# Designs tried in a protein design chat: VHH binders against p0dx41. Part 3

Target 1, 281 residues: p0dx41
Amino acid sequence: MASFIASDQDVKNFLTAPSMNDQEGIGFAYATDEAVLKALIPAPLKLMAPVVCGYVVHMGKPTFSAPYLEESLFALVSYKDKMMGAYPINLLLHGPGAESGVIAGREGAGIPKKLADDIELRRNDNSATATVERHGKTLLNVSWTAGELNDPSIMKQFAGQLALGKEAEMNSFFYKYDIDQHEDGTNHFSNVQLVATQLRSLADQVEPGNLSIQLESTDDDPFGELKVLKPLGAAWFHFDTSVMFNTLKLDEVDAATTMPKLLTGRYDRSFFNPKAATYII
Below, E stands for the ipSAE of ESMFold2; O stands for the ipSAE of ESMFold2 at other seeds; V2 stands for 0.75 times the mean of E and O plus 0.25 times the DockQ between their complexes.

## First folded at step 1 (VHH)

Design b6 (framework vhh_7aqx_2)
Fold by ESMFold2-Fast, scan of step 1:
Structure b6 (fold): chain B 281 residues (1-281), chain A 127 residues (1-127)
Amino acid sequence: as target 1 above (281 residues)
Amino acid sequence: QVQLQESGGGLVQAGGSLRLSCTTSGRTFSSYTFSWFRQAPGEEREFVGAISWSGGITDYADSVKGRFTISRDNAKNTFYLQMNSLKTEDTAVYYCAASTRYVGGTYYDRESAYDYWGQGTQVTVSS
């Protein structure tokens, strides 16, 4: 029988690099309001362009779970004008492996993951659609049609990561923190830190195309704050391998200015009821 | 536009093996999701297994997991169901199905996800 005490071998297996192999779906980019997007980016990260990137993908062979579907919206950012990469604003997961994906990402990597009520991804020859539903709204509805990007000048944003048959690396920036409890039951944030984790991916299929996109909001997931001013493009892709590695602690940051920008991507509005949060029955 | 044709069915003793083939004709093979369903006499049609258009994702019903394997050969426009350790309960008409859509893992077991269906091939497992 299994035990609550893990074997030495189980601990070693648990500590192997997490992989999201056999990953496929729609990646996309659109232009948004610069001031709004810039305000969402915690210092010391700097917004590089008034562009929201995103994806809706199927994770076919994660090393830590059954398959699942995942959505993300992210910004392109720099750190000290030297490191460049993605800053994820949200991730929503659905499917058989989704709970494990949320647990692994939130506990291990500081990734802002929640469960969606439904994610659909479908491809019909040279067209594909994806929808993400949560709390009674279709938060995201995207379509891809094979062909030219809406704005062909953004091709450079896909060229590095989606080059066929070559390993591509990118930084993903996350904020990690602890929540500690005082004697009176109130909580405070501690050890708030900026980290960078690298992703190494091998694309074996990339098909550029035209993007159509629609966003809706709820108070728990305010996607409409990131208004679509102009679709820029989309691609259908498949990654044979995608591995997280090389996490670096970059900076300790001020909790008071940073934490307000992290909570909506991680928690629903029920966490912000002050009477329920502080009252001991 | 797309036609599917099953082959490889027949009579086999419990504990034996069969390999079913489904050959496709029509448009771009590599963009299709393929599945196998089966229907026993007097029962509803049930999902058996599926393989994504990339070949990288496979999904199986719990009743066949570990015994059946689905695979595809894009060069031959054919996909397969390898059935091992057959049981009398596996007796059914087996249908191959294809979708011109990529169907995510949450929908592989839905008949409505598939646009094209074969005519079926009988598998009979005797004790």
Scores: ipSAE 0.000, ipTM 0.231, lowest interface PAE 14.2, mean pLDDT 85

Design b7 (framework vhh_7aqx_2)
Fold by ESMFold2-Fast, scan of step 1:
Structure b7 (fold): chain B 281 residues (1-281), chain A 127 residues (1-127)
Amino acid sequence: as target 1 above (281 residues)
Amino acid sequence: QVQLQESGGGLVQAGGSLRLSCTTSGGTFSSYAFSWFRQAPGEEREFVGAISRSGSSTDYADSVKGRFTISRDNAKNTFYLQMNSLKTEDTAVYYCAARPYSLDHLTYNKEDQYDYWGQGTQVTVSS
């Protein structure tokens, strides 16, 4: 039987690199307001293009949980003009493994994960749709139809995603921090750090296509701030393997300028305003 | 619209093995997720196992886990249930089922989520 005291083998297994194997769904990109997107990116990261990327995927065989669905919106950023990668603005999870995914991602990797009330992902032949619902709004509604990208000139941005049968590496940038309470009862941020987690994925299916996308906004999840100015394209993809294999600690950062950009993706309005805690009554 | 036909059923002794096949027609095979269900005499239909559209992910009922394996062959428009270490309580009519690829609610084990069904094949396990 299991015990509240983990065995040495359980501890070793726990420390194995997490994998999100058998991952598939819709990936997409659209153009947004540069000034708005740039303002959301904490220094020392720099925005590379006025483009929001996103996905809605099913994690079919995660090593740490039952399967679940996940949505993310992220920006393409650089660090010190040397490292490039994704900066996730939000992640919403739903399904049997979702709670474990939130716990593992927030505790282990500082990832801005929340639970959605519902995520649907459906494919029929050469078309697919996904919706993400939270707190009474359909925050995201996307569709993919196999064929040409909305903007074929951006096809070179998908060239890496179309490299079938080869492992692709990407960096995801996120911030880790502690919240500590002092003797006087006040809470303080400490150990605010920029990290890069490296992901190694093996794509065995990538199908480019046309994107249709709609966003709705709530104060808890202000997706409408990332306005859709121009759909750029979408793809249906499948990753056979996707392994989170290395985390680099890059920089210590100033809490006062960084923390305001991290909280909305991790907490709902009730954390900031006691009056907001009763909005559902 | 996809149509399903089971084959490979029959009589087998306890401890033996059988492989069931489900052949599909009338639709794009790769657009569907597939499952096996069974129904013993006088009992409700129960979930046995499911395979994802890609074939990389499988799910099984606790009663068959470790004994049964589901697989798919996209080139042959066929999926399979390999049944090992058969028990008398595995005696049932086995049905293959298909749904359009949909991962909402992750309800692979819910029979009302399946739009297309085979006619069933009898498996009888003797002591």
Scores: ipSAE 0.000, ipTM 0.313, lowest interface PAE 11.7, mean pLDDT 85

Design b8 (framework vhh_7aqx_2; at its last look DockQ between E and O 0.11; V2 from the best seeds 0.00; counts 0 for: pae E 15.2 > 2, placed apart)
Fold by ESMFold2-Fast, scan of step 1:
Structure b8 (fold): chain B 281 residues (1-281), chain A 124 residues (1-124)
Amino acid sequence: as target 1 above (281 residues)
Amino acid sequence: QVQLQESGGGLVQAGGSLRLSCTTSGRTFSDYAFSWFRQAPGEEREFVGAISWTGGSTDYADSVKGRFTISRDNAKNTFYLQMNSLKTEDTAVYYCAAGYPTLYSSAPRSYDYWGQGTQVTVSS
């Protein structure tokens, strides 16, 4: 029978490395304003290119939940010229497993996840579309059409990250922190640290194509700050397996300079001014 | 596990209509997105149409758009393909499929469960 006291086997199962298997959707990239994007990246990470990457994917067989859809916009960054990877600026989730995905990601890995009001991902033959809706606006509208990238010169970079039939490894950089209330009633940030989580993925489908993309902004999710100056390309992909196999502690960082860059991706405006909520449900 | 069974196939004259049915047993019907695929002799399996798990969204291959309609009846654990204005090119074995609660409509790998197929033959 189920109990509030977990069995020894349940505890062991809980500690197993999470996998996001049977993952498919649209990956894309576009050029943006370098100064704006650079300002969003917390030290000691460094921006590698004035490019926003993103995806809208369906996770068909996560080990911790029912299936769900996920969107992310991220930057390509380096750490001390030794490690390269993604720095996610936002993640939005929707679908049957989305709540579990938010809880697991935020509590276990410091991933800035929120719930979307709707995410739709559709593919018909050689075309696909995705939309992400939250708080009364379509924050993201992307389409992929099989064929040439908008900028064909980046084709080998796109394909290289999703090498068919071979395991590919990628670093994702996150900041973890504690929030603690002291005896004087004030809350404080503590243990602010940069970590790298490492994913190992096996791609069995990658189809390059043309990207169309539109962003809309709300105060809770200011996607319009990441202006689309030039679409670069998109691909439809499928990962058979994707496992979070390692996490490295890299650096302790200053809360005062770091925390302002982490809060918008994790919290809505009601946390900063209870009377500033602007969304309509 | 979900089991799928097609019915309603047969021989029909060009310009005619057929209604295919797919009944499900096993898991809860309303938790799935459903689609139809078809395969003509010597050809690849082709997407025909899909309906979302809520029933609020449908998608069709360009070759059948405006002629075919997909629908679902959750009370009967059944989904349907209404085929109108049939052409000789529509001759194929038609398969129903069930998968994730999204419209990954043209990708066979998005579907965990498949029926055995039902033959549709359109004569001139």
Scores: ipSAE 0.151, ipTM 0.580, lowest interface PAE 5.7, mean pLDDT 86
Fold by ESMFold2 at other seeds, look of step 2:
Structure b8 (fold): chain B 281 residues (1-281), chain A 124 residues (1-124)
Amino acid sequence: as target 1 above (281 residues)
Amino acid sequence: QVQLQESGGGLVQAGGSLRLSCTTSGRTFSDYAFSWFRQAPGEEREFVGAISWTGGSTDYADSVKGRFTISRDNAKNTFYLQMNSLKTEDTAVYYCAAGYPTLYSSAPRSYDYWGQGTQVTVSS
């Protein structure tokens, strides 16, 4: 019988490590303006390439929610030249599991998740398309066609991460923080820290191909700031398993210099712009 | 593909130093991250440290931090493990391994290529 009071077993189950199994969709990479991308990367992370990577995937069997669709754009970064990985700039979620996915990611690792109005992902034979829509615009329109990469010489640097039938471990970097309310009702940030989540993933399908990609902006989601200067390539992939098996606490960081780079991926302008108009639905 | 060969092992007194080398052949050396692992008799293989393909990122097991240093020389297709302040518990067969840059450096299964190993023995 359902109750507002969870059982001890429910609490234990809640604490298990999350998995994002049965992921399938389009992964891609493109070159962008180096200075613009570098400015988005909070210290102490260091940008490693003037490349935006991303994906639009169906998360088929997450352990923390019903299935959902997810988009992300991320940079390739290092921590102190000793750990390499992804720094996600945004994630947009859509579908029956999306609300739970946003809550779990925000609370668990400070992942910059918001809800999209719509995400579509479609494949037929040797081609696939995806669209991500929010607040009146298509923010991302991406296509993959099996075959030649747009720039094979640059893309070969990523070949090992997509090796078929081979488990790979990857780092993703996030900034966690608390928002505490003062006794007078005003807020402040506390406990701002850099963490890395470590994923173990098994790819059983990887099909490289040509990327076509367009980005647009809204006031709340300025995807167009990350200009597509040169498409590099795309792939259709399936990860049978993807488990967050470890989280590392790396650094405490200064709120004043860090939080300006974190807010847009997590909140809309109405939260912090007193001149923002009300939404009409 | 790449082939790895360790050298520089031997017997050393506690408190001493030793430098291991791992030479590579085959594909471009700069395409890989490299790691050292070790295995004492009757124990599991243990991560020692790793270096990225650029040489700009290193990581070390807590048991060796401050005592061991990893470096690489792309011109010689060689990477190194400098071991200082050696302890008897450092006695093991040391293996070099190579993998792609995004692999988790402490997990042996993240590495595709392994050397045959070189023995290090630290006497009391």
Scores: ipSAE 0.000, ipTM 0.178, lowest interface PAE 13.3, mean pLDDT 84
Fold by ESMFold2, look of step 2:
Structure b8 (fold): chain B 281 residues (1-281), chain A 124 residues (1-124)
Amino acid sequence: as target 1 above (281 residues)
Amino acid sequence: QVQLQESGGGLVQAGGSLRLSCTTSGRTFSDYAFSWFRQAPGEEREFVGAISWTGGSTDYADSVKGRFTISRDNAKNTFYLQMNSLKTEDTAVYYCAAGYPTLYSSAPRSYDYWGQGTQVTVSS
C-alpha cells in the first residue's frame, strides 16, 4: 500500500551506493579556448588541458530511477597536482527517470544537473547522432562515425577509460554548498566545499571514430562560449557496470569567489534577474 | 614498444625507507601513465599507486597512503616510489607498469607494459 511514510527497508535501499549500469552512447573531445575554459574552473582545481570532453548517453539501468538520457560537458582538472579527474560544467537530463536523476545528483554531490526539453541519441550501423534541446535552441549537435579520429593523439589520453573489457576508475569533482534562509527570507551560502566522487566502470563496447560537433547558446545555457576550435575525436561506448564506490571531501572554499562559477550550471536566468521569465506549456 | 626496468629493491628494517626507480626506454616517457603494483607470495597483484602522464594526478592504495609517495622525472625517464615507515607487511615483489595516457587506474588490465619486478623485504 502507498504511503507518505517510507518503510525501514525503503530507507535502507535509498542509502545504498548508486550504480549507473547499462550506459551507452557517444563520448567526445574537442579543443577550446584555454583562457575561457580556465576561467570557468573554480579554485583549487586547475585546468590540465584546453580540451572539453563530453558525452550523450542512455542510462539504461540506473539504480535510483527509470531510464533517462544524459548530456555532459566537462574539463580535465587536477586537485593539488595529486588527483586528476573530470570537472563537469553541466549535465542535462531527459526522459522518464530524468527528474529523479536531477534530484539525486543535486542533493547527493551538488552535481550541476538541469532538465533538457529533449535529448535524442540515434545509432545506425557505423554512425550515430545526438541532439540536446533546451529553451528554444539545439545546444549540442554531435555525430560519431566509426573509423579515423580527427586527431589520433586523443587516443593516448583515453586508453584507460576506453579500453574494452577493462575496469577504469575516474574522479569527478563537484562543489557542494548549502543555501540557508535568513529570518527575513533572504538566502546565504554556507559550507561551500570541493568533493570528489570516484566511479568504477567496465566498458564492453568502445568504437572510436570521427567527431562532428556544434554548440549553441541560450540565455540560460551558454554552451557556445566553449567554442569548438578543433574536434579531436569521438567514440561509441557501452558501460556494462558503473558504480560510485567512494566520495572524498577535499577542501572548503570561499563562497564569494566560487559561487559565481557554480550558479549558471544549476539555475536559469529567472533566479538572477527579476525581468527574466521562461514559459513552457 | 616500452621497456621497463625496476631498481632499488632490497632488504630493509621495519620503520626504514627505500626508494624504487622505474626506468623506461624505447618510447617517450612523457606519453605514459605509470603505476606501482606489488605481489606477496600466493596473493594477487595489489595496486600501490599511480601517476598520470602529466604528473598532475596521483592515487594510492589505502594501505600505503601517507607512507608512500610517487613521482616522475621526465628528464631522466624515471618513475619513483618513495617508501617510508616500512612495515613487514610491505614485503613483496614490486612491479612498475605503464599504460597509454589516462587519468589513472587501479586496474592491472589498464596497463600494457610491465617490468620484471624487484624484491622488497622488510625485516622485523
Scores: ipSAE 0.000, ipTM 0.158, lowest interface PAE 15.6, mean pLDDT 84
ESMFold2 (binder alone), look of step 2: mean pLDDT 77; pTM 0.804
ESMFold2, look of step 4: ipSAE 0.000; ipTM 0.151
ESMFold2 (binder alone), look of step 4: mean pLDDT 78; pTM 0.801
ESMFold2 at other seeds, look of step 4: ipSAE 0.000; ipTM 0.181

Design b9 (framework vhh_7aqx_2; at its last look DockQ between E and O 0.07; V2 from the best seeds 0.00; counts 0 for: pae E 18.4 > 2, placed apart)
Fold by ESMFold2, look of step 2:
Structure b9 (fold): chain B 281 residues (1-281), chain A 126 residues (1-126)
Amino acid sequence: as target 1 above (281 residues)
Amino acid sequence: QVQLQESGGGLVQAGGSLRLSCTTSGFTFSSYGFSWFRQAPGEEREFVGAISWSGGSTDYADSVKGRFTISRDNAKNTFYLQMNSLKTEDTAVYYCAAEPRYYGSTWHESSEYDYWGQGTQVTVSS
């Protein structure tokens, strides 16, 4: 019988590592303004290249929710010049599992997840398109066409991490923090820290091709700040498995210098601008 | 209900070969890692080998490396152990086990596995 009290077995199952099996969609990369991208990266992470990477994917068999669609834009970064990986600037989720995906990511590692109004991902033969809509605009419109990359040199940097039939490991970096209320109802940040989640993934399909991409901004989602200076390439991919097998606590960081770079990916303007009003239901 | 069923055990001459199967039901096969363990009379259950849910990573006990091969067939929900160059010391009951996630160094620990088969006897005669 259903109950607000979970069984001991339910608690044990809750603590298993999440897996995102049957992940499929478009991955892409483009060159952007180096100074703009560097400014978004909180210390102690360092930008590795003036490149924005991203994806629009269907999460077909996540262990923590029903299926959902996900978009992300991320930078390639290093920690202490020895750990390299992704720093996601945003993630937008849509579909029946999206709410659970936001909760899991926010609580697990402080992942900057919000809900989109709509995500579409469509493929026919050797081409695919995806759109991400939120708050009155199409924030992202991407196309992949199988064949030649826009600039083949960038894909060489990913060859070891995307090799077909081989398990690959990737770091993703996030900043995790607590929001505590004082007795007078005001909020403060505490325990602001840099973490890395470690994924183990197996790609069984990677089809490289040409990227076409457009970004737009709303007040809540300023994607256009990451201007497309040059499309580099795209691929259709399928990951049979992807599992978060570890989370590392790397560093504590200063709230005053860090939190300004974290808020927009996690909250809308109405959260901190009393003159912001949005009516969407 | 999760179920694992071993088959393919039996009597074989030393130096021979045998293939064990583990057929599964009641869960998404591609979301699980699998292992083989064995237990000889009067001994503790011993790790034999493991395979990740994708099939991309494997590990084996030193005593069987180069002789045993693990594989999986996601379309048939079946996990295999190919045993070559069998020795009398390989005589044991062989068990398959399932866990919902991949653990690197924890593959060899039987306490990490919640689901077990009934076991199949392998006997290697001289």
Scores: ipSAE 0.000, ipTM 0.109, lowest interface PAE 18.4, mean pLDDT 84
Fold by ESMFold2 at other seeds, look of step 2:
Structure b9 (fold): chain B 281 residues (1-281), chain A 126 residues (1-126)
Amino acid sequence: as target 1 above (281 residues)
Amino acid sequence: QVQLQESGGGLVQAGGSLRLSCTTSGFTFSSYGFSWFRQAPGEEREFVGAISWSGGSTDYADSVKGRFTISRDNAKNTFYLQMNSLKTEDTAVYYCAAEPRYYGSTWHESSEYDYWGQGTQVTVSS
């Protein structure tokens, strides 16, 4: 029988390491304004290149939910000039597993996840397109066509992350925090910390090609701040498995300088602006 | 303060086996990749094998592939080199080294490692 009370075995199963198996879709990279991108990166992370990377993928067999579609834009960063990896600026999720994916990511590692209104990912022969819609606009419209990259010079810098037939190990960096409500009802941030999730991924399909990409903004999702100065390339890829096998606590960080860079990826304007009202139900 | 300490070296007859250990302290073990290098008298340090911070990727020098296996035990903050079918050419001082790695492409270069053990002697007799 179903119950509001989980069994001890259910609790044990809940704590197992998550995997994002059977991922497939479009990955891409483009050049952007360095000063703008740098300003988004909280200390102690440092930006490695004035490049935004991203993807729109189908998460086919996640261990924590039903399947869903996911979009992300992320920067390439380092910690202490030695640990390198992704710093996701946003993730938008859509589909039957999306709500569970947002909850798991938010609570587990402070991942900046929101729900999209719609995500579509379509491939036919040698081309594919994806769109991501939220709050009245198409925030991202991306296309891949198999063939030459927009800028072939980037192959050396990025090819290692998508190497076929060998496992790639990657860090993703996130900031976690608590919100504590005091006796007077006011909220305060506590325990603001930098963490790294460590993934092991095996790519069994990578088809490079040309990127076409357009970003737009809404007040809730200012994707257009990350201007597309130059498309660099795209690929269609499939990861057979991607396993999160470790999470590291790296640093405690200052709330006053850090939280302004975290809130917009996790909350909409109605949370911050008393003159923001939205009546879409 | 970062410390690496090798153990398990010694004298062994050709065709025999040894297992080297590298015990670590002063850093988060799970955030580092590790490698073994060796140095025969009068020669430069030579790459032997490496293991990624996850344990999911390994690489070996051609001269030891199929005979040596590197592994790690996160619970003991230790990584290992299992050496089988030893040859007299394997005689050297063996060193462990640590460095964070996101990719395996540069872990063959000894200049990429800032943290080294003191070394343990392996001698293979005929």
Scores: ipSAE 0.000, ipTM 0.180, lowest interface PAE 14.4, mean pLDDT 85
Fold by ESMFold2-Fast, scan of step 1:
Structure b9 (fold): chain B 281 residues (1-281), chain A 126 residues (1-126)
Amino acid sequence: as target 1 above (281 residues)
Amino acid sequence: QVQLQESGGGLVQAGGSLRLSCTTSGFTFSSYGFSWFRQAPGEEREFVGAISWSGGSTDYADSVKGRFTISRDNAKNTFYLQMNSLKTEDTAVYYCAAEPRYYGSTWHESSEYDYWGQGTQVTVSS
């Protein structure tokens, strides 16, 4: 019978590296305003290009939950001009495993995860669509049609990463922090730290194509700040395996300059203003 | 031109097992997800189980979870429902269905499926 005291075997199982296996969906990229995007990136990370990348995927066989859907918008960044990777600006999850995904990602890895009200992903032959709904708005509406990228000149920059049957490794950069209550009734940030989480994925399907994308904005999820100036392309992909296999602790950072850039991706407006309107569906 | 055809239905005693097959043609089998639905006399059509296009993900109605298993065979353009520990309440016409790949809040609603078989009767006697 289960107990509030975990067995030694339960603890060992809990510490096994998490995998998001049987993952498929739409990945995409579009050009945005450089000054706006650059301002969102906390130091010491540097923006590499005025491009927002994103995905809407179904996690078919996570090791820690039932299946769920996930959306992300992220920037391409560098650390100390040597290490490159993704800096996620947002993640929204929906579906049977979504709550477990939010808990695991926020508590274990500092990932800015929230729950969406709905995420849909559909593919028919050589076309696919995805929508993300939260707090009365369709925040993201994307479609992919197999074929040529919107900007074919971008294809050569990713040719090596489209190789099938080879393991690909990527860094994702996150900020971890503690929030402590103080006697004066305020919270204080401590231990604000930049980490790189390393992901190893094995792709068995990658299909380039044309991107159509629309964004809507709410105060809780201000997607409209990341304006679509030019769609660049999309791809349908499937990862057989995707494993978070290593975490590197990189740098301690200043809370005052860093924390303002982390809160909107993690908290809704009710956390910032006791009189802020909250949704009731 | 898409066709789905069920087989393997029939009469079985409570506690017994039965395996349904759905043979498909007219589309790229490996590009589709598949589901089983059932309809008991006087009731609406209900979801039973689903398998993703890759075969890596399955989902089941609470009433059949742990008793039924869905599987697919891409080489044969066929998918299956293995039904174990059958109950009289499992008596229904069973329909197979194909979906291009859908994930979302309306997942498993019959309206989300593009292609359907004609149905096969399963009768579980006490």
Scores: ipSAE 0.147, ipTM 0.561, lowest interface PAE 3.1, mean pLDDT 87
ESMFold2 (binder alone), look of step 2: mean pLDDT 79; pTM 0.807

Design c1 (framework vhh_vobarilizumab_d1)
Fold by ESMFold2-Fast, scan of step 1:
Structure c1 (fold): chain B 281 residues (1-281), chain A 124 residues (1-124)
Amino acid sequence: as target 1 above (281 residues)
Amino acid sequence: EVQLVESGGGLVQPGGSLRLSCAASGSIFSIYAMAWYRQAPGKGRELVAGITSGGSTSYADSVKGRFTISRDNAKNTLYLQMNSLRPEDTAVYYCAAKLYGSSWYEPTDRYDYWGQGTLVTVSS
């Protein structure tokens, strides 16, 4: 019988590095407005290209939860012209393990995770589709068809990003912060810091193909701000293993300039305006 | 695939001007970072000027104030306006492209697409 007091063994198990094993789905890239995308990237990260990358995947064997589906849109960024990696703008999760995924990611790693109302991922032969629904809108509708990328000129860069059959290390950049309540009745941000979470992945399947993509916006999830100027390509992929194994503290940053760029990906409009709250009675 | 074709090279007197053009085909030009490199006889390739997809520019110290890099995304064309040319500017000039928009100081091998080059000779 479990207790509100965890055993020493439970605490030890809890601290084991999280893995998102047996991960598969659609990865994609499209060109967007550089000025818009660049404005979303908090210093000291630098945007590398006016390209939004994304995925819709199924996590078949996460070590911390039941299986779930996850969507992300992210930018490719550099730190001090030496470290490169992903800066996630959003993550939406759905399925049996999704609530655990949101809680663990937000609490432990500062990852901007929310729950979607629905995520569907379907593959038939040499084609696949994914849709992400939240708050009455289909925010993302993407399809992949096996074959050539939309822009064949990026094939060399695309193929080089996935080391098939070899462990690859990659960085994801996140901002962590505290919210402190003060005796004068105000809240303050503190300890705002840039971290890199390092990931080791083993890809055993990558199939390039043609991308079709459509985005819609809500005030809670303004995907339409990241306009699709041109689809670049997509792939169906599978990771056998994907392990978050290290976190590097890189920089402490100014709250006033950084926090405005972090809140929409983490909170809905009701946190900023009580009149925006939506509920069913 | 992206193909780059340079034009505008030629013979010019010291103190003269030339405008180089690089026409891109086969891809969306606007998403690529672009650069001009040059190679003088018996030397390796060196960066002359770079421009990001968004228009931010960088120049080698030897050309600052004399050369101007620009792009016309509607025409899929990169330009290098060269003023106050010197004999040491004599080289084959190469247009280069890569998908990343934020670094011009990268080694030559970081650019993925290259033109065939256009010769610029500055002599009396």
Scores: ipSAE 0.000, ipTM 0.289, lowest interface PAE 12.7, mean pLDDT 85

